# VH-VL binders against p73163: the designs that were tried, part 28

Target 1, 246 residues: p73163
Amino acid sequence: MTVDIKTTLVTIPNQNLQIAGYLAEPVAVGQYPVVIVIQEIFGVNSHIRDVTERVAKEGYVAIAPAIYQRQAPGFEEGYTPEGIEAGRKLKDQTSSAEILSDLEATIAYAQTLPNVKPEEVGLIGFCFGGWIVYLGASLPTVKATASFYGAGIPHWAPGTAEPPITYTDKIQGTLYAFFGLEDTSIPMADTEQIEQALTKYQVNHKIFRYPGADHGFFCDQRASYNAEAAADAWQKVKQLFQTELK
Key: E = the ipSAE of ESMFold2; O = the ipSAE of OpenDDE; V2 = 0.75 times the mean of E and O plus 0.25 times the DockQ between their complexes.

## First folded at step 15 (VH-VL; framework fv_reozalimab_arm2)

Design t3 (at its last look DockQ between E and O 0.82; V2 from the best seeds 0.59)
Fold by OpenDDE, look of step 15:
Structure t3 (fold): chain C 246 residues (1-246), chain A 123 residues (1-123), chain B 110 residues (1-110)
Amino acid sequence: as target 1 above (246 residues)
Amino acid sequence: QVQLVQSGAEVKKPGSSVKVSCKASGGTFSSYYINWVRQAPGQGLEWMGGIIPIFGTANYAQKFQGRVTITADKSTSTAYMELSSLRSEDTAVYYCARDKTDYWSGYSGMDVWGQGTTVTVSS
Amino acid sequence: QSVLTQPPSASGTPGQRVTISCSGSSSNIGSDTVNWYQQLPGTAPKLLIYDNNQRPSGVPDRFSGSKSGTSASLAISGLQSEDEADYYCAAWDDSLSGYVFGGGIKLTVL
């Protein structure tokens, strides 16, 4: 049930910043919901591009903005000790305000595309992107959010900003969160705190916890890949988007 | 308590290879950065390389590139360091050491060390 | 020869305050946190200070670290006989994509 897609590099305007983006679209004429795909700490790498394409093949316009455009234009790393150090440092140099601004700019850009249903916006993000899309879920335009192993959601933000969990009351759409139970970067307590917040503020949500899955279990390009968990999670994502994005 | 237990002492001939193991117990293994550091007699510490088991890829000091291979087996919580083309200058105590690394704090120092493995290279 | 530079030796008397220096560059100490290791004779190194000035559990507060620019310093107050050891500074080096150590300093307690 996949569709043919095309991919292009785009430039997303945000005031004086030009954000590089990877765009994947169905080839067939029509209007499609849009899904913003948010990177890990490793930039818009081959994995993120692959996910962007996979999302598009499901009948969506998918776009992955370079979150590190301000800090390191063109940044792309692999899953290496060097990559994690470089990407982590860049993460620490971001700001919640700038990230939100970039998300808004990306959404705005997508909304100008002729094949996009402007009112149907979804988010999907991985690792740092999982953190980002949780924060981004607070944007009024967002109807669906898939957050994969977003660490630090309850307690971390760059600079002096509040962590994303403090914005839970602003979430209007549905949020799915995916966690590996072997993920040492995301204690069970964090996932519970997230679930409690979502419940407290009556956000439509589902929390998926995968036994035996480690951080990055969705990424088939690293050793932590868990095929079973990834496959299940992908089905849940498709269900989410199908239900919430029309 | 987390421990790193290394394999026993090795005596090798020049030109041969040595493979040292480092087994972790009492804690998690996959998410840490496992370093290999050696120390020649009467000399300082020298970083050789490391691996994050969850990634499966290693990085190396330039000095040892092409001659050292670092691997990890998550199922047994064991890291390995293989050094080939051994020479007398490779005589040293070899340590494995874990670094608590994550996507938020990065590398924060080698907080647990193995007991060391003495490798002697002699004709 | 070491990427980070340390004096080869230092000494102090019991009760004295001793400072050990570590000098690097913009690609290591200038951009990354500094760790300090203590190595007692015949033993494996032990993490003494991490993240410039943090002490692991079990490390006495008479050990302190500081960093400024491309230099770091380890201070030992109330020097004790058991402090006689080698001390190494270390940091991640961005240009080398790996850890680098100082040459180590031998601290003698007189």
Scores: ipSAE 0.394, ipTM 0.761, lowest interface PAE 1.6, mean pLDDT 95
Fold by ESMFold2, look of step 15:
Structure t3 (fold): chain C 246 residues (1-246), chain A 123 residues (1-123), chain B 110 residues (1-110)
Amino acid sequence: as target 1 above (246 residues)
Amino acid sequence: QVQLVQSGAEVKKPGSSVKVSCKASGGTFSSYYINWVRQAPGQGLEWMGGIIPIFGTANYAQKFQGRVTITADKSTSTAYMELSSLRSEDTAVYYCARDKTDYWSGYSGMDVWGQGTTVTVSS
Amino acid sequence: QSVLTQPPSASGTPGQRVTISCSGSSSNIGSDTVNWYQQLPGTAPKLLIYDNNQRPSGVPDRFSGSKSGTSASLAISGLQSEDEADYYCAAWDDSLSGYVFGGGIKLTVL
């Protein structure tokens, strides 16, 4: 059952940084778990705003922080080759430590809202955001994580940082990871390494692999959209959040 | 190991259109920047535009905007370039070329080139 | 016409070193990596240098690339007769939102 929502542009303080955020929340009076929605390489664009609203319509306070606030305030791009290159350059300029700090600040901000259940935090993210939420799952307050087609989780990080897979022993919540089998930017071996790490450290998890789906299969605004895979993945996300966020 | 095979030579009249195909085999296609570059007889290389198939949106050099359409079909691993309102100065060899690295890693230069498609515009 | 500027020709003798220049701007060479292409007569271009100074597999180590500010250079040491070709520099340009090429330089081996 979906609910009526309202949306607001907010500012999330993190020491001297003021992080722009897109907030969607149920209109009805109540206490709701919070879900943080993490952008692709394109900023908090129309797709990410749509996902944020879709999460809120399921009965959550959903918030999408601007991951690129330090590099390019207000950055928002579509799916053209030039938008892709601009976003990719910003991705490479990020810092894992700053991303974790900004996620902590976003959680803290959300927990000051009067309609948020304290300490019930979920994450969902796509592409670069899938990478980020895997890393963010290491934060002890995170109870549920949906990581979509996160490239480079086993072997890439900006600068000289360690890849997110090295944080797997810190994950205390439940993690669902979603991959397309046609996605050549994420080889089968990478998904197997992720599964092995989650199993080794006894993380409650599921890995979903979709035949016929390519990178970005959840985004209905571009050519790789796969309606069947997206619909199934969304059902799994709803089950995850309903089970783990009380 | 990846190969790009283009459609055959074409002779066209002024004012018509041409559509050149570029089929990829033996390697990855959908996450790579697929470019179109042309070369008129005795002239240098001209970048026309490109597409990354998983995103489906192309971009174009300003000189060709309004006359060129670049598309991709992921199911057949084929890119297409259509040039309309042909003029005699459009007589050239048209190449497709794949970037060396996928979009995640950036644009590093065109590593794999098709054999070229000669388009002759004559009245 | 060409966004990147190359001299139209260069020459050298076998065994010598030749340096081929390419000039751009802050929106291309200054902010993005340079790649170089060799084109032999009647053939498609071949990637010679990528990411400013990296060689693809099969390109001899006597080819080297470098970049300084908004300018780039291709050096060919131990020049050989088969190096006679056209050479193009290229880069992504942030302002024009696409690849840009130099006008090409015809290298003659005397």
Scores: ipSAE 0.629, ipTM 0.852, lowest interface PAE 2.0, mean pLDDT 93
ESMFold2 (binder alone), look of step 15: mean pLDDT 91; pTM 0.935

Design t4 (at its last look DockQ between E and O 0.51; V2 from the best seeds 0.00; counts 0 for: pae E 8.8 > 2)
Fold by ESMFold2, look of step 15:
Parts: sequence; C-alpha cells; structure tokens
Structure t4 (fold): chain C 246 residues (1-246), chain A 123 residues (1-123), chain B 110 residues (1-110)
Amino acid sequence: as target 1 above (246 residues)
Amino acid sequence: QVQLVQSGAEVKKPGSSVKVSCKASGGTFSSYYINWVRQAPGQGLEWMGGIIPIFGTANYAQKFQGRVTITADKSTSTAYMELSSLRSEDTAVYYCARDSTDFWSGYSGMDVWGQGTTVTVSS
Amino acid sequence: QSVLTQPPSASGTPGQRVTISCSGSSSNIGSDTVNWYQQLPGTAPKLLIYDNNQRPSGVPDRFSGSKSGTSASLAISGLQSEDEADYYCAAWDDSLSGYVFGGGIKLTVL
C-alpha cells in the first residue's frame, strides 16, 4: 500500500555550490528513512522525478540532486539523439571527488529535515546514476544501494580517478545490482568482476541479471522498457529498502 | 564482429527518390548511433544524419533537412536512408556507419562502415 | 567550403614525417573530440584516430593525433607507400547539432 506524498523543489548547499534538488516525501506525520535518487545522463528529468515519487510513495523521504549542477544548472533532457550527446559530454566533465562531496551534502541536507530518520540512508541510481551509487555506497552512512545498469564500474572514471570497483572494500551496507543481459554497454564479464569484488570484500549483495532486457529497461518512457524485468527489479528494490532501512 | 551490409547500386532519374538499406549482423543494433555519410565523385565525406534505433528519432544535417528521411527497423536490424527530389549532384556513394562505443558509455567514432551504395542520378 | 578546414593535398617521400592540419571553431574542435579517418583508394573510410590522440588496435604507432584550442593535427612518421590515401578530420558540432568533416587531404607518397 502506497502513501500520499508532496513534492518540493529545494536547494542543497555544498560549500559554495547550491545544488538543485527534487524532494518527494510522505504527507503523513512520521520519521522516514531517506533515499537519494540519482539521474541518468539526462539530468533530473520526468523519469527521475517519477522514480523519486515512487520511492516516496513506499514510505521514504526521496531526494534527487542535480548531478550536473556545476556544469549545466537546470539541465534536463529527454531521450533524443541531441539529449544523449549533451548528456554524455556532461558526464565526461564530472569529477568523482565532487560527486562524492555532493552526495555527502545531499545526505547532510536530508538530515536537517524534521521527518527524516537519522542514519537511515539508501541510494538508487540508473545508468550513470548506477555508476554513481556504486561509488556512493562507499560512504559510511549508506545502508542500502540499488545500482541499475551502471556502465564502467570496473574500468571507467572521469579524468584520472580510480573506477568505483576500487572502492568496494569501503562498502558497509547492502548492495543490489541490476543488469540486462542484452545491454552491450555492460558485458557479462563486467558484471562478473563486480560480483567477484563484492564477494572478496564480504559485502552483502545480490546481482540480478535479466534475459531480454537492454540498457534502460526500468524506464517506461524509453523503447528499451521491459515491463517484466522492471516489475521484478522494483520488487527487489522494495525488499532491499524495507530490510536495510527499517 | 558487427558488419553493416548495404543494398545494391541504384540508377535514378532526376526528381525521383532512392531508399538505401543498411543491415547489421554479428552484433547489437538498436542502441548504437547509425550514421549516413555520402561522398560525391572526387569529393569529400558529408554527414547526412543519423539515428539511434531504440529511440526512433533521427537527426539530420541542415543541408539535407526536408529531403532526407532516416528510419530504422529494430526487428530486422536494418536502418534506411531515403533521399527525395534527386538531382544530378546527388550522384554519390552513400555509406552507413556505426559508432565504436554505444551512446551511453563513450565517444562517437565511426569504426564500422558499410561497403557503400552507389547512387547515380542521370538523364 | 567545409566546416572543418584542411589543406587540399600534401606529399612526402618514404621515411619522412608529414603533418596534416585541421582547423575548426569553438563549437566543434574547441568543445568536442576530434576523430581522423583514412580512406584508401576504392574503399570505405577507416577510423584512424579517436578522442584526439588515441589509436584503434591495428593502427601503427607512427600515426599520432593532437589537438590545441580549435585546431587539430595528424602526424605520420616514417612515411610508407601504403599511407597514400585521403585523410579526414571530423568532430561533433554543438551549434549545428551534427557531425562535421574536413574537406579531406590527399596525401601523395612520392
């Protein structure tokens, strides 16, 4: 059973930066864990706002920070060739250190909200956001992470930074990773390398691999949407957050 | 290894249209940027436009806007380029070309090219 | 004229070094990566350099690329007869929302 929510545009301070955020929260009086929702390469668009609302309807305070605040304030695109090219350029201009700092600032902002349980932080992210939340799982406050089709986790980082897989030994919470078997940007071998690293460092984890699902299978606004995979993955996300944030 | 196989040569009259096909095999098709590039005899390469088949939305070079239509059929792994109102200066070899990295994880680089389709506009 | 400017031809003798230039603007080379394509006679183009200076596997290390500001260069050292080809620079142009090529340069090995 879902709950009534309200949505608000907020500003998340991080030293000299003012990060735009999309906040969704239950209207009923209470104390709720916080879940940070991380964008694809397209900014906090209608899909990410929808996911943020869906998380809040499950009984969480959900917040989606604008990952591109430094590069392009207000950036939001749909799934056109022009939007893809613009989003890819912005992704390449990011910094792992700045992303981690912005995640920390988002957590700190959420902790100021009167309806947020302290120390109950979850992450969920898609595509580039799947990459980001794997990296963000290394933050000690993060208890639960849902990483969807994060390309490059074993091999890529912006600039000269180390890829997120090298942070696996710092993950203290539980991590679920979701992959489509038709996703050419994430070879099977990469998903195996991720699983091996999580096992090696004794991280509580599960890896879900979906036959017939391509990159972006969770987004019902894209041709790659796979309703069966998306429904199953959503059930796993609900189980993860209910177990680890409660 | 992915391959792009194009339809055969065409001889067309001025004012008609041509539709060139580009079939992908040996790899994933729908999530890659498929470009169309032409080359007139003795001249350089011209980008005409491209499509990412999973979105179905094409992007066109300004020079060809209104005369070119680029489409894709995901079920047959085939992209199409149709050029209308043909003129003699449209005589060229038409190539399809795929990016080296999919559109989510990297840079554009046309690392796989079709064999080319010669279109001759004559009368 | 082409959006990216290249000289129309260049020549060299076997063993020499040649440099092929490409000039653009802030909307293309100045903001995006440069790729280079080689086209041997009677064949489709082949990717020679990507991301300004990276070589695909199978491209000899005597081919090198560089970029500075709104200009790019392709250098070919130890010139060989099989290097006789047309060479194109290419980049995405933000203002045109499209891929642009140079006019091409015919390299002749004497």
Scores: ipSAE 0.012, ipTM 0.532, lowest interface PAE 8.8, mean pLDDT 89
Fold by OpenDDE, look of step 15:
Structure t4 (fold): chain C 246 residues (1-246), chain A 123 residues (1-123), chain B 110 residues (1-110)
Amino acid sequence: as target 1 above (246 residues)
Amino acid sequence: QVQLVQSGAEVKKPGSSVKVSCKASGGTFSSYYINWVRQAPGQGLEWMGGIIPIFGTANYAQKFQGRVTITADKSTSTAYMELSSLRSEDTAVYYCARDSTDFWSGYSGMDVWGQGTTVTVSS
Amino acid sequence: QSVLTQPPSASGTPGQRVTISCSGSSSNIGSDTVNWYQQLPGTAPKLLIYDNNQRPSGVPDRFSGSKSGTSASLAISGLQSEDEADYYCAAWDDSLSGYVFGGGIKLTVL
């Protein structure tokens, strides 16, 4: 059921900032929902580009903005200790306000594309991106969100900002969250707190917890890859987007 | 309490390879940076490289690039350091050491050390 | 030879305050936190100070660390005979993408 896609590098305007983006879209003429794909701490790397293309092949316009555009234009790293250090440092230099602004700008840009259904916006993010899309789910334009192993959602934000969980009451769309039970960076208590918040504010949601899966289990380019969990999670993502994005 | 236990002493000929193991117990292994540091007799500490097991890709000091391989087995909580093309100058005590915090918190120093493995390279 | 620079030796008498210096560059001490290690004769190194000035559990408060610019310092107050050891400073180096050590200082208690 996959479709042929094309990929292009784009520039997403955000006031004085020009955000680099990786765009994947169906070749066939039509109107498609749009999915914003949010990176890990490693920039828009080969994994993120792969996911962006995978999303597009399911019949969506998919775009991955460079979240680190302000801090380090063109930043891209692999899953190495030095890449981790570099990406982590950049993460700490971000702000919730800027991230939200960039998400809004990306959505706005996507909405100008001729093959996009502007009212059908989804988010998917991994690791730091999982944190980001949870925050982004509070945007009124967002109808569906897939958050993968977003660490720190209940208790962390850069600077003096509030954690994303504090914005749960603003979420209007459906949110799926995916966690590995072996992920020591995301205690069970955190996942429970997230679930409780989503329930409390009557957000349509599903929480998927995968035994034996570690942090980053969806990424097939590092040692923590869990094929079974990743495959299941991908099916859930497709179901989410199929249901919520028309 | 977290402990690192290394394999036993090695005596090697020049040109051969040595593989030292470092098994972790009593704490989390996969999300922490495991370092390898050596110390030649009467000399200082020399960082060789390291690995975060859940990622699986190691980094190395330039001096050892191409000659050292660092790996990790999450299932056994064991890290390995293999040094090839051994020379007399490689005679040293080799240590594995875990960072005090996981990779999310950054590289904040090595708070747990193995007991060291003596590698002697001689003809 | 070492990326971080330390004097090769220092000495003090019991009860004395001794300061051990460590100098680096913008890519290590200037940009990352400094750690200090104590190595007693015939033993593995022990983390003495992390994050410039934090003490792990079990380290006496007579040990203190400081950092300024591209330099760091370890201070030992109330010097004791058991403090006779080698001391190494260390930091992550962004340019080298790895940890770097000082050459180490042999501290003698007279």
Scores: ipSAE 0.705, ipTM 0.870, lowest interface PAE 0.7, mean pLDDT 96
ESMFold2 (binder alone), look of step 15: mean pLDDT 89; pTM 0.926

## First folded at step 16 (VH-VL; framework fv_reozalimab_arm2)

Design u4 (at its last look DockQ between E and O 0.86; V2 from the best seeds 0.78)
Fold by OpenDDE, look of step 16:
Structure u4 (fold): chain C 246 residues (1-246), chain A 123 residues (1-123), chain B 110 residues (1-110)
Amino acid sequence: as target 1 above (246 residues)
Amino acid sequence: QVQLVQSGAEVKKPGSSVKVSCKASGGTFSNYYINWVRQAPGQGLEWMGGIIPIFGTANYAQKFQGRVTITADKSTSTAYMELSSLRSEDTAVYYCARDKTDFWSGYYGMDVWGQGTTVTVSS
Amino acid sequence: QSVLTQPPSASGTPGQRVTISCSGSSSNIGSDTVNWYQQLPGTAPKLLIYDNNQRPSGVPDRFSGSKSGTSASLAISGLQSEDEADYYCAAWDDSLSGYVFGGGIKLTVL
């Protein structure tokens, strides 16, 4: 059952930085868990806004912060070669510390909203955002995380930082990870390494691997869209958030 | 080794369209930028556009905007370039070429080239 | 007419060192890596240099690339008769959102 929502542009304070955010909320008066929606390399584009709204329609306050606020305010691209190039370059200019700071600031902002249950915080992210939310899952405020095709979690970070898998022992909430088995950018070994780490540190988790699905299978605006895998994954996300946040 | 094999030579009338295919074999297809480059007789290389099959959205040189369409079929590892409203100046050898690295790494250049497709436009 | 500028021709004798220049702008060579292509008569281009100065497998070390600012250079040492070809520089252009080529240089081995 979906609910009516409203959307607004907001400004998330982070020290001297003002992070643009896309906020989607249920219209009905109430207290709702909050879900932070993290972009791909393409900024808070139409796909990310759509997902943000979809999350809100399930009875959550959903907010998508501009992860590239520091590097390129207002950055938004489509799934084109030039968009990829631009987004990739910006990704390489980020830092784990700044990303975490922005996540914390976004969570803090959300917690001040009158219709938010401040103790019920979830994350969902895609591609680069899948990487980000895995890292963000280490934050003590996070209860549930949905990571979609996060590449490089075991072995990559911008700059000289440690990869997100290094912080698996800090994860206190539940983490779902979604992978396409045709995704050549995320070898099976990486998914296994993630699963092993989560198991080792007794993190409540589920790993979903979809045969026939490629990188970006959840995005209905790109050629790699897989409707069946996306639909299943969405059900799993709803279950996760229902169980952990409501 | 990775190879790109293009469709055969075309002879076209002015105003018509041509569609050239480029089939990849011996390597990955979806995550690599596939370029189309043409070369008129005695002239230099001219980039027309490209596509990353996994995304499916192409980009084009401004000169060809509205007249060229680049597509890709992941299931057959084949890229296509269709050029419409042909004119005599479109007479050229058309190449498809794959970037050396996938799109995650960047655009460093084209290390695998098709054999070229000669398109002749004449009345 | 080409976005990147190259002299139309160059020549050298066997054993000589020849340098081929490529001039661009801040939106291409200035911001992205340069690649070089060799095209023998009647053949498809071949990648000769990528990432400014890297050689693909099979390319002799007598070929070298360099980049400085908005300019790039291809150097061929120990020039051989088989080096007679057209040479093109290329780079991704951020403003045009695509690859751009030089006009090409015809290298003659005398």
Scores: ipSAE 0.808, ipTM 0.911, lowest interface PAE 0.6, mean pLDDT 96
Fold by ESMFold2, look of step 16:
Structure u4 (fold): chain C 246 residues (1-246), chain A 123 residues (1-123), chain B 110 residues (1-110)
Amino acid sequence: as target 1 above (246 residues)
Amino acid sequence: QVQLVQSGAEVKKPGSSVKVSCKASGGTFSNYYINWVRQAPGQGLEWMGGIIPIFGTANYAQKFQGRVTITADKSTSTAYMELSSLRSEDTAVYYCARDKTDFWSGYYGMDVWGQGTTVTVSS
Amino acid sequence: QSVLTQPPSASGTPGQRVTISCSGSSSNIGSDTVNWYQQLPGTAPKLLIYDNNQRPSGVPDRFSGSKSGTSASLAISGLQSEDEADYYCAAWDDSLSGYVFGGGIKLTVL
């Protein structure tokens, strides 16, 4: 059963930066684990706000920080080709070190909230956010990570940084990765490299590969939405968070 | 290697519409920016708009907004361009073209072109 | 009234080096990569140069591209008769939210 929620626009301080955030939490007073929801290339748009609310309805304090706060405050786009190119350019301007710093700041901010159960942090992210949460899983506070169709995890990073796969030895929590088999931006070999790295470093993990699903299969606002894959993946996310965020 | 095959030539009267198809074979389609470019006789290239099939939304050059509709069918690997309220100046060859790289990597120019579809608007 | 400006024509003799120019703005060439297309009569355009100066497979190394600020150029060294074609520069334009083309240059090999 889902619970009633409330939503708030918040500001997450990180030194001189003020990161915009979308907060969703149960109305009932309690102590809830926190889940950080990470945007695609489009900013914290209606899809990401919907996911943030869905997580909160399952009994979590869910917060989506604006990953592009440094590059373009207030950036939010839909799925038009120009929105895609604008978001892609911002993705290429990010820094892995700054992303990790902003994730740490988001965790610290969440710990100031009265209804948050401390030291129980989950991550979920999509596309670029799938890439980010794989990287963010290296933070020691993170206990559960759901990485959806993260392109470039084995071989891409902005600037001269190392790709997120090189951080796999630092992952202490459980990681679930979700891929569509029709997703040509993420070939089968990439998903195999990710699985091999997780196995090599003895990370507790599962890899879900969905026949007939393409990039973005979880988003019901896109042509690539796959209802069966999305429903199965959501059940796996709920199980992950229920098991690991006690 | 990917190939783009377009539908055949059309002769249309002013005020009508035309729908041109562009079928991809032998390569990736759904993650790529699929563009429509036209060329009137003796004139240069003119970008009309495009679509990335996995998202299902298109964009359009301002000149054509309100008259052009671009769609895609991922299951058949086919893109479509429909131009309405045709005028004699719409007489042109219409090309579909795929960008060199997918949306994740950026828009680097069109490396795969269809053979072109001649549309003649006359009364 | 193309967004990118090219001279209308150029000519050269076999073996000569020819440079073809393209002028744009900060919203296109100044902020995005330039590509060049070759179009032989009666055929679809062919990508000749992408990412300012990269050649697709099968394009001879006597074709080279460059850009500086809001301008780009295509150089053809060792000019050959098969180089006679129309040449277009193109770029993504952030303000117009789409691709823009130059007006095209007709290159004649004498």
Scores: ipSAE 0.705, ipTM 0.871, lowest interface PAE 1.6, mean pLDDT 93
ESMFold2 (binder alone), look of step 16: mean pLDDT 89; pTM 0.925

